# Designs tried in a protein design chat: VHH binders against c9jj37. Part 8

Target 1, 291 residues: c9jj37
Amino acid sequence: MEPLGLVVHGKAEPFSAALRSLVNNPRYSDVCFVVGQERQEVFAHRCLLACRCNFFQRLLGTEPGPGVPSPVVLSTVPTEAFLAVLEFLYTNSVKLYRHSVLEVLTAAVEYGLEELRELCLQFVVKVLDVDLVCEALQVAVTFGLGQLQERCVAFIEAHSQEALRTRGFLELSAAALLPLLRSDKLCVDEAELVRAARSWARVGAAVLERPVAEVAAPVVKELRLALLAPAELSALEEQNRQEPLIPVEQIVEAWKCHALRRGDEARGAPCRRRRGTLPREHHRFLDLSFK

## First folded at step 22 (VHH)

Design u2
Fold by ESMFold2, last read:
Structure u2 (fold): chain B 291 residues (1-291), chain A 122 residues (1-122)
Amino acid sequence: as target 1 above (291 residues)
Amino acid sequence: EVQLVESGGGLVQAGGSLRLFCAASGFTVSDNYMAWLRQAPGKRREWVAFIYSGGSTDYADSVKDRFTISRDNAKNTVSLQMNSLKPEDTAIYFCAKRGYDWPSGYRRYDHWGQGTQVTVSS
């Protein structure tokens, strides 16, 4: 016979509110984290963390020994993202904000919180805009989030001018930038794209403490220099002399396309137009092939 | 050297208004992500308002429709207009720049001002 009884449910909101009151509450805590570069103390409860998250179950399974600091240090995650993770673990819910959702998503991936990861992805897609899209693309590439990556690339293709001017674009990794530079659907002229790539490489050079040309090396072959007019190529050569970006061989190949009136891709110079390519008179010859 | 200097704090009566300013040097405000945060006595620092490099803005629920973050690109400043002030808005207000930390993959506030005190009396 089946058990006699009825499952009854209390109201969810007061229950969640009570558990939310325990987030970062020192009166009831049995573990303290030191979080982020600001080294913020965050108080938490081992039972909730361990039962809700395998990462924390493994992290907290051993008590500190003699001479080991009592607080648990989590040096990379921002405090706001960590508190959002705690709120989710405690209450099975969390309010997400556009300015911080990518950090919560990153933490969810790193802590193996699959449900929070999916909720964050749904939110990112819902709030995706020109100000967020490049940062979202970087996260997608970093963690192999294929659906988000495809959504971001399509968004940037549709809003290329604005997206390429954002701080998020300048902070992209080479791996995240490559799918953009390979796209025939970018709505930007190649002269402008070369300028955007130089700006991107300057930021990367400063951050990585490497020469601009070295930072740009993985991506510069995707710039379609044969689409530039002769005056634009000449200006590029002068800029390249002052701040090397593009190997001289690539510029030479573009000049050969002009001189020979041939744009055969077999010569290693991409001649294919993009959606945003502005017409130049020599473009009529770039589709020719060897006889 | 990146520096952020807040000003404009003070004492104001409930229902009043105040405008905070953040003067930035060593970087261009309009090319970056900027925020205002606040720390009330005995509480942790909490986010208040955010402005993206492209100019869009976000606000904490407690201040939405009362506070406005804006920037003046000619003066390289960020400001926070605070209207309909309440005693619970009493805090030290900080201007911050958000940067991308390539090794960790997180976006974090990497530079802070010294803060300016705002006190709202009943």
Scores: ipSAE 0.721, ipTM 0.903, lowest interface PAE 1.6, mean pLDDT 89
Fold by OpenDDE, last read:
Structure u2 (fold): chain B 291 residues (1-291), chain A 122 residues (1-122)
Amino acid sequence: as target 1 above (291 residues)
Amino acid sequence: EVQLVESGGGLVQAGGSLRLFCAASGFTVSDNYMAWLRQAPGKRREWVAFIYSGGSTDYADSVKDRFTISRDNAKNTVSLQMNSLKPEDTAIYFCAKRGYDWPSGYRRYDHWGQGTQVTVSS
């Protein structure tokens, strides 16, 4: 019986340190990337990238030869995120920071790095707070990361007032905002939600160079205007005349609810209170419809 | 027009302190994400400190517990307090605003100042 060979291991730390030293090191490098909008040159080693990542294997080609255009341009990924990806590919470890983890996560998803993706997800969940949660929600929605999405929504439900005041909230897509506006568990009053939605739409309007109403159109239907007092609704109408946000028909529907003094079960979600809905006189009529 | 103007750089001895300032115009600092980055001679630009719109902060390991990023909302400025400075902290320091790139889904620095030179002598 030929003696079975035994796999023995050297020290992992010196090995990783040595490989880490090759990240963005022109020494022995055979590929150069031009990364990000800043067009930062980043040096790498084809063999290491190809053996660790299918994306780079395909990108860099299998055939040794002048056929791979150098430099390789990666214009979308930020340099910091790309360097983190390289660190992981070279060392099977990565230093993650709160300010950049979502970019690393995005890159991991784009490059098909499942292990790095999982590491990033774990880190995001661990460090999740009011400042990060909306940005995390956006990433979750964009890439269909269901567990992260659920956690983010739950977090925002619990910390609604603070979350709605963040820059991250203002930068949400309509798709990411919708699950929030549909939630009965938001701990915020409807009047504040309307204000937040307006602010959100304004930011989007400026970025997209589109009218506020157009940007808001996909989400405004989720606002429960019937929860507003008559005076608040009148104020909203006036504001809407100055800056269109909500379709007039939706406002009219809210007035109908007031006139009928009943929550129309058939009219669905627009009359349902949220966890943070402040009590108003007409709400007594809305509650009767659910018994 | 968005503008960032750094100030406060200079020559300092090892162990000394400096405070950098970044004056912003064209946007509100408190409503945005701000960062300090630095570029040493012959090295790439590296991230140093970050402040969220909510006021929380993040730091590179190399400057953690020595540097503090803060903002003055009334003056629309962001600052970097640098303590226990080391020769390796010598660099041009840049103030930057982070933006969201909607098409790509990446967050990136979309506006930069001209930078301010910090030199730490041994």
Scores: ipSAE 0.904, ipTM 0.963, lowest interface PAE 0.5, mean pLDDT 93
Fold by ESMFold2, last read:
Structure u2 (fold): chain B 291 residues (1-291), chain A 122 residues (1-122)
Amino acid sequence: as target 1 above (291 residues)
Amino acid sequence: EVQLVESGGGLVQAGGSLRLFCAASGFTVSDNYMAWLRQAPGKRREWVAFIYSGGSTDYADSVKDRFTISRDNAKNTVSLQMNSLKPEDTAIYFCAKRGYDWPSGYRRYDHWGQGTQVTVSS
């Protein structure tokens, strides 16, 4: 039998080290990026970017030369995340850190880097904690990452008091907040949830330059006002007069449940308790349907 | 107006310690994400330490177990305790607030102090 050819390999570490030395290195560079709000110059090499990434292939074109103006401006991605993407493209490896992994993940999704995306997701799950979970939920909802979303919701359900107090909670989109407010497994009382929703809406109102009530409109129906005691509803009504959050019709419907001494689950308003719902005298009447 | 003012920098011998302070106004530090970054001569500004709104912390590999980020909510300040200082730690140190940019979906530092110089002699 004739000898077969043999694939031989050099040592991986010197090969990777050589390529890593070219990250953000003008040596042999044929493209310069201006990255982020700080407008950081980043030098790169078209062949490594384009052969591994369709986003860069389209952005830079197939021909070297003056096809794309230099520098190339990427104003939204933070420099740290962009450099991590370059390191991955050059060396097929990158260090990930908890404080910045969500930015690398966002870039990986937007640049169509499936393997980097999956590696970032594995890292996010590994380092997930109370301080990261709401920001991770937002990323999961934004990009339709169903398994991460499910993991984040379950984590928040188990650590509700702490998670709802984080800055990440206040920065959630309405789309990310809705799955939380719909959950029967939250370990918070409804009075506290109303306060959390108001805090959330205030942050959104400041950012979007819209009234608090307008920001809150997509989510307020998920607040289960029938669970509140009459004194709590009265306090809510006064707060609502000072800073409108909840349509008055929804507060009226909760008062009707008290006045009629009957629940209203069959009318579409949830009367279901959550894991964290504190008992109140009128809760014994909420299981009765209108006839 | 959001404002960050660093202090506490100076000259120290290798092996020594310094504590940096960042006084914040226009926002509550405990409701936000805060960081220390540094810029060594001729190098890019690099992350050093991070504190989340819930109080957990992260550190760069080069400073782990030597530096501690903390905050004083009563004074609305962030601090960086730097121990076992090395000449490589020589840099201008910046306090920064991390914000969320809804349109882009990225988190990034949106406010900075003017920096305080730390010089570690061999």
Scores: ipSAE 0.751, ipTM 0.909, lowest interface PAE 1.3, mean pLDDT 89
Fold by ESMFold2, fold request of step 23:
Structure u2 (fold): chain B 291 residues (1-291), chain A 122 residues (1-122)
Amino acid sequence: as target 1 above (291 residues)
Amino acid sequence: EVQLVESGGGLVQAGGSLRLFCAASGFTVSDNYMAWLRQAPGKRREWVAFIYSGGSTDYADSVKDRFTISRDNAKNTVSLQMNSLKPEDTAIYFCAKRGYDWPSGYRRYDHWGQGTQVTVSS
């Protein structure tokens, strides 16, 4: 058939550049946001926000109110992440950076921007490394992002000692830490893992203003104390006197394993080795209970 | 009390170099995320360089391959080596600590230094 019309396309870069010039630009602006803890003013354009984002469509409404508009306060989102969201809404593109992508992802989830969310997830996976992985795991757990969570856990299992020493590990929620402590694939010895858990609990205790033992309570059962040698258990008891972390009952169950020479008598304490478990003499009888 | 104190700013000709220092107290630099940001006249504060707790680094495109962020754990300092300086690098440079805001779930800068002026003439 011979068409009566033809769809033609102009060059993308000049079009995108024109729209980008309006990001945070008071020219033609009809809404102002006050963003982040620094309370930065960010100028925006209602028509672009509303047509590109249902969250902003509902937030701003279809008609401006009478009089001088009041600024819209967005006190939690960092300004850099909010500006990235605006650039995406205006131009359908944005440059992502490893140090800030998790904040852009968080904003995309909160504003219901599904395409930006998926683009951020793809970027996180591409740039995932030891320094990012625990923060990415926390975001994945917070928002129920199952595929990202699986990737982060697998990465941490392959790089366990390095990952457990990062600030991101120390800032994990108990819910994010549990999948790691349940893993048989961690490449870390249990003595080191106990120390990592104590460090983690200290950070949570300071932030939540709660005792270390209370912060650790949701996760300490996952520490496999039966894998520790008797001298290591004794040292742990002394550390517990200085800074309580592990309930005495859990330590008692580990001692029962040694006394009875059977892992199945350790009740409630898993006796399974991890990939990183260093051998101890008593591990010989744990195989009978473990198998 | 967390404190950050920048130093090392000054006047330099285009093509020159400067090294900025940030002395930290009240926390351990190597256990935290640190950044340098800058604010040029009439512009908002912008990220320049970032160092993760594990030691990896990221840079803004405008400074990549010219600036290097590093830390000295014994002195508890962060530094920014700035080479091949351009007039557009003129700004107040800030050292910042990035923290995690548990209620909001966002990571953001929670402590700042006073800033140090860098002026590049040509």
Scores: ipSAE 0.769, ipTM 0.918, lowest interface PAE 1.2, mean pLDDT 89

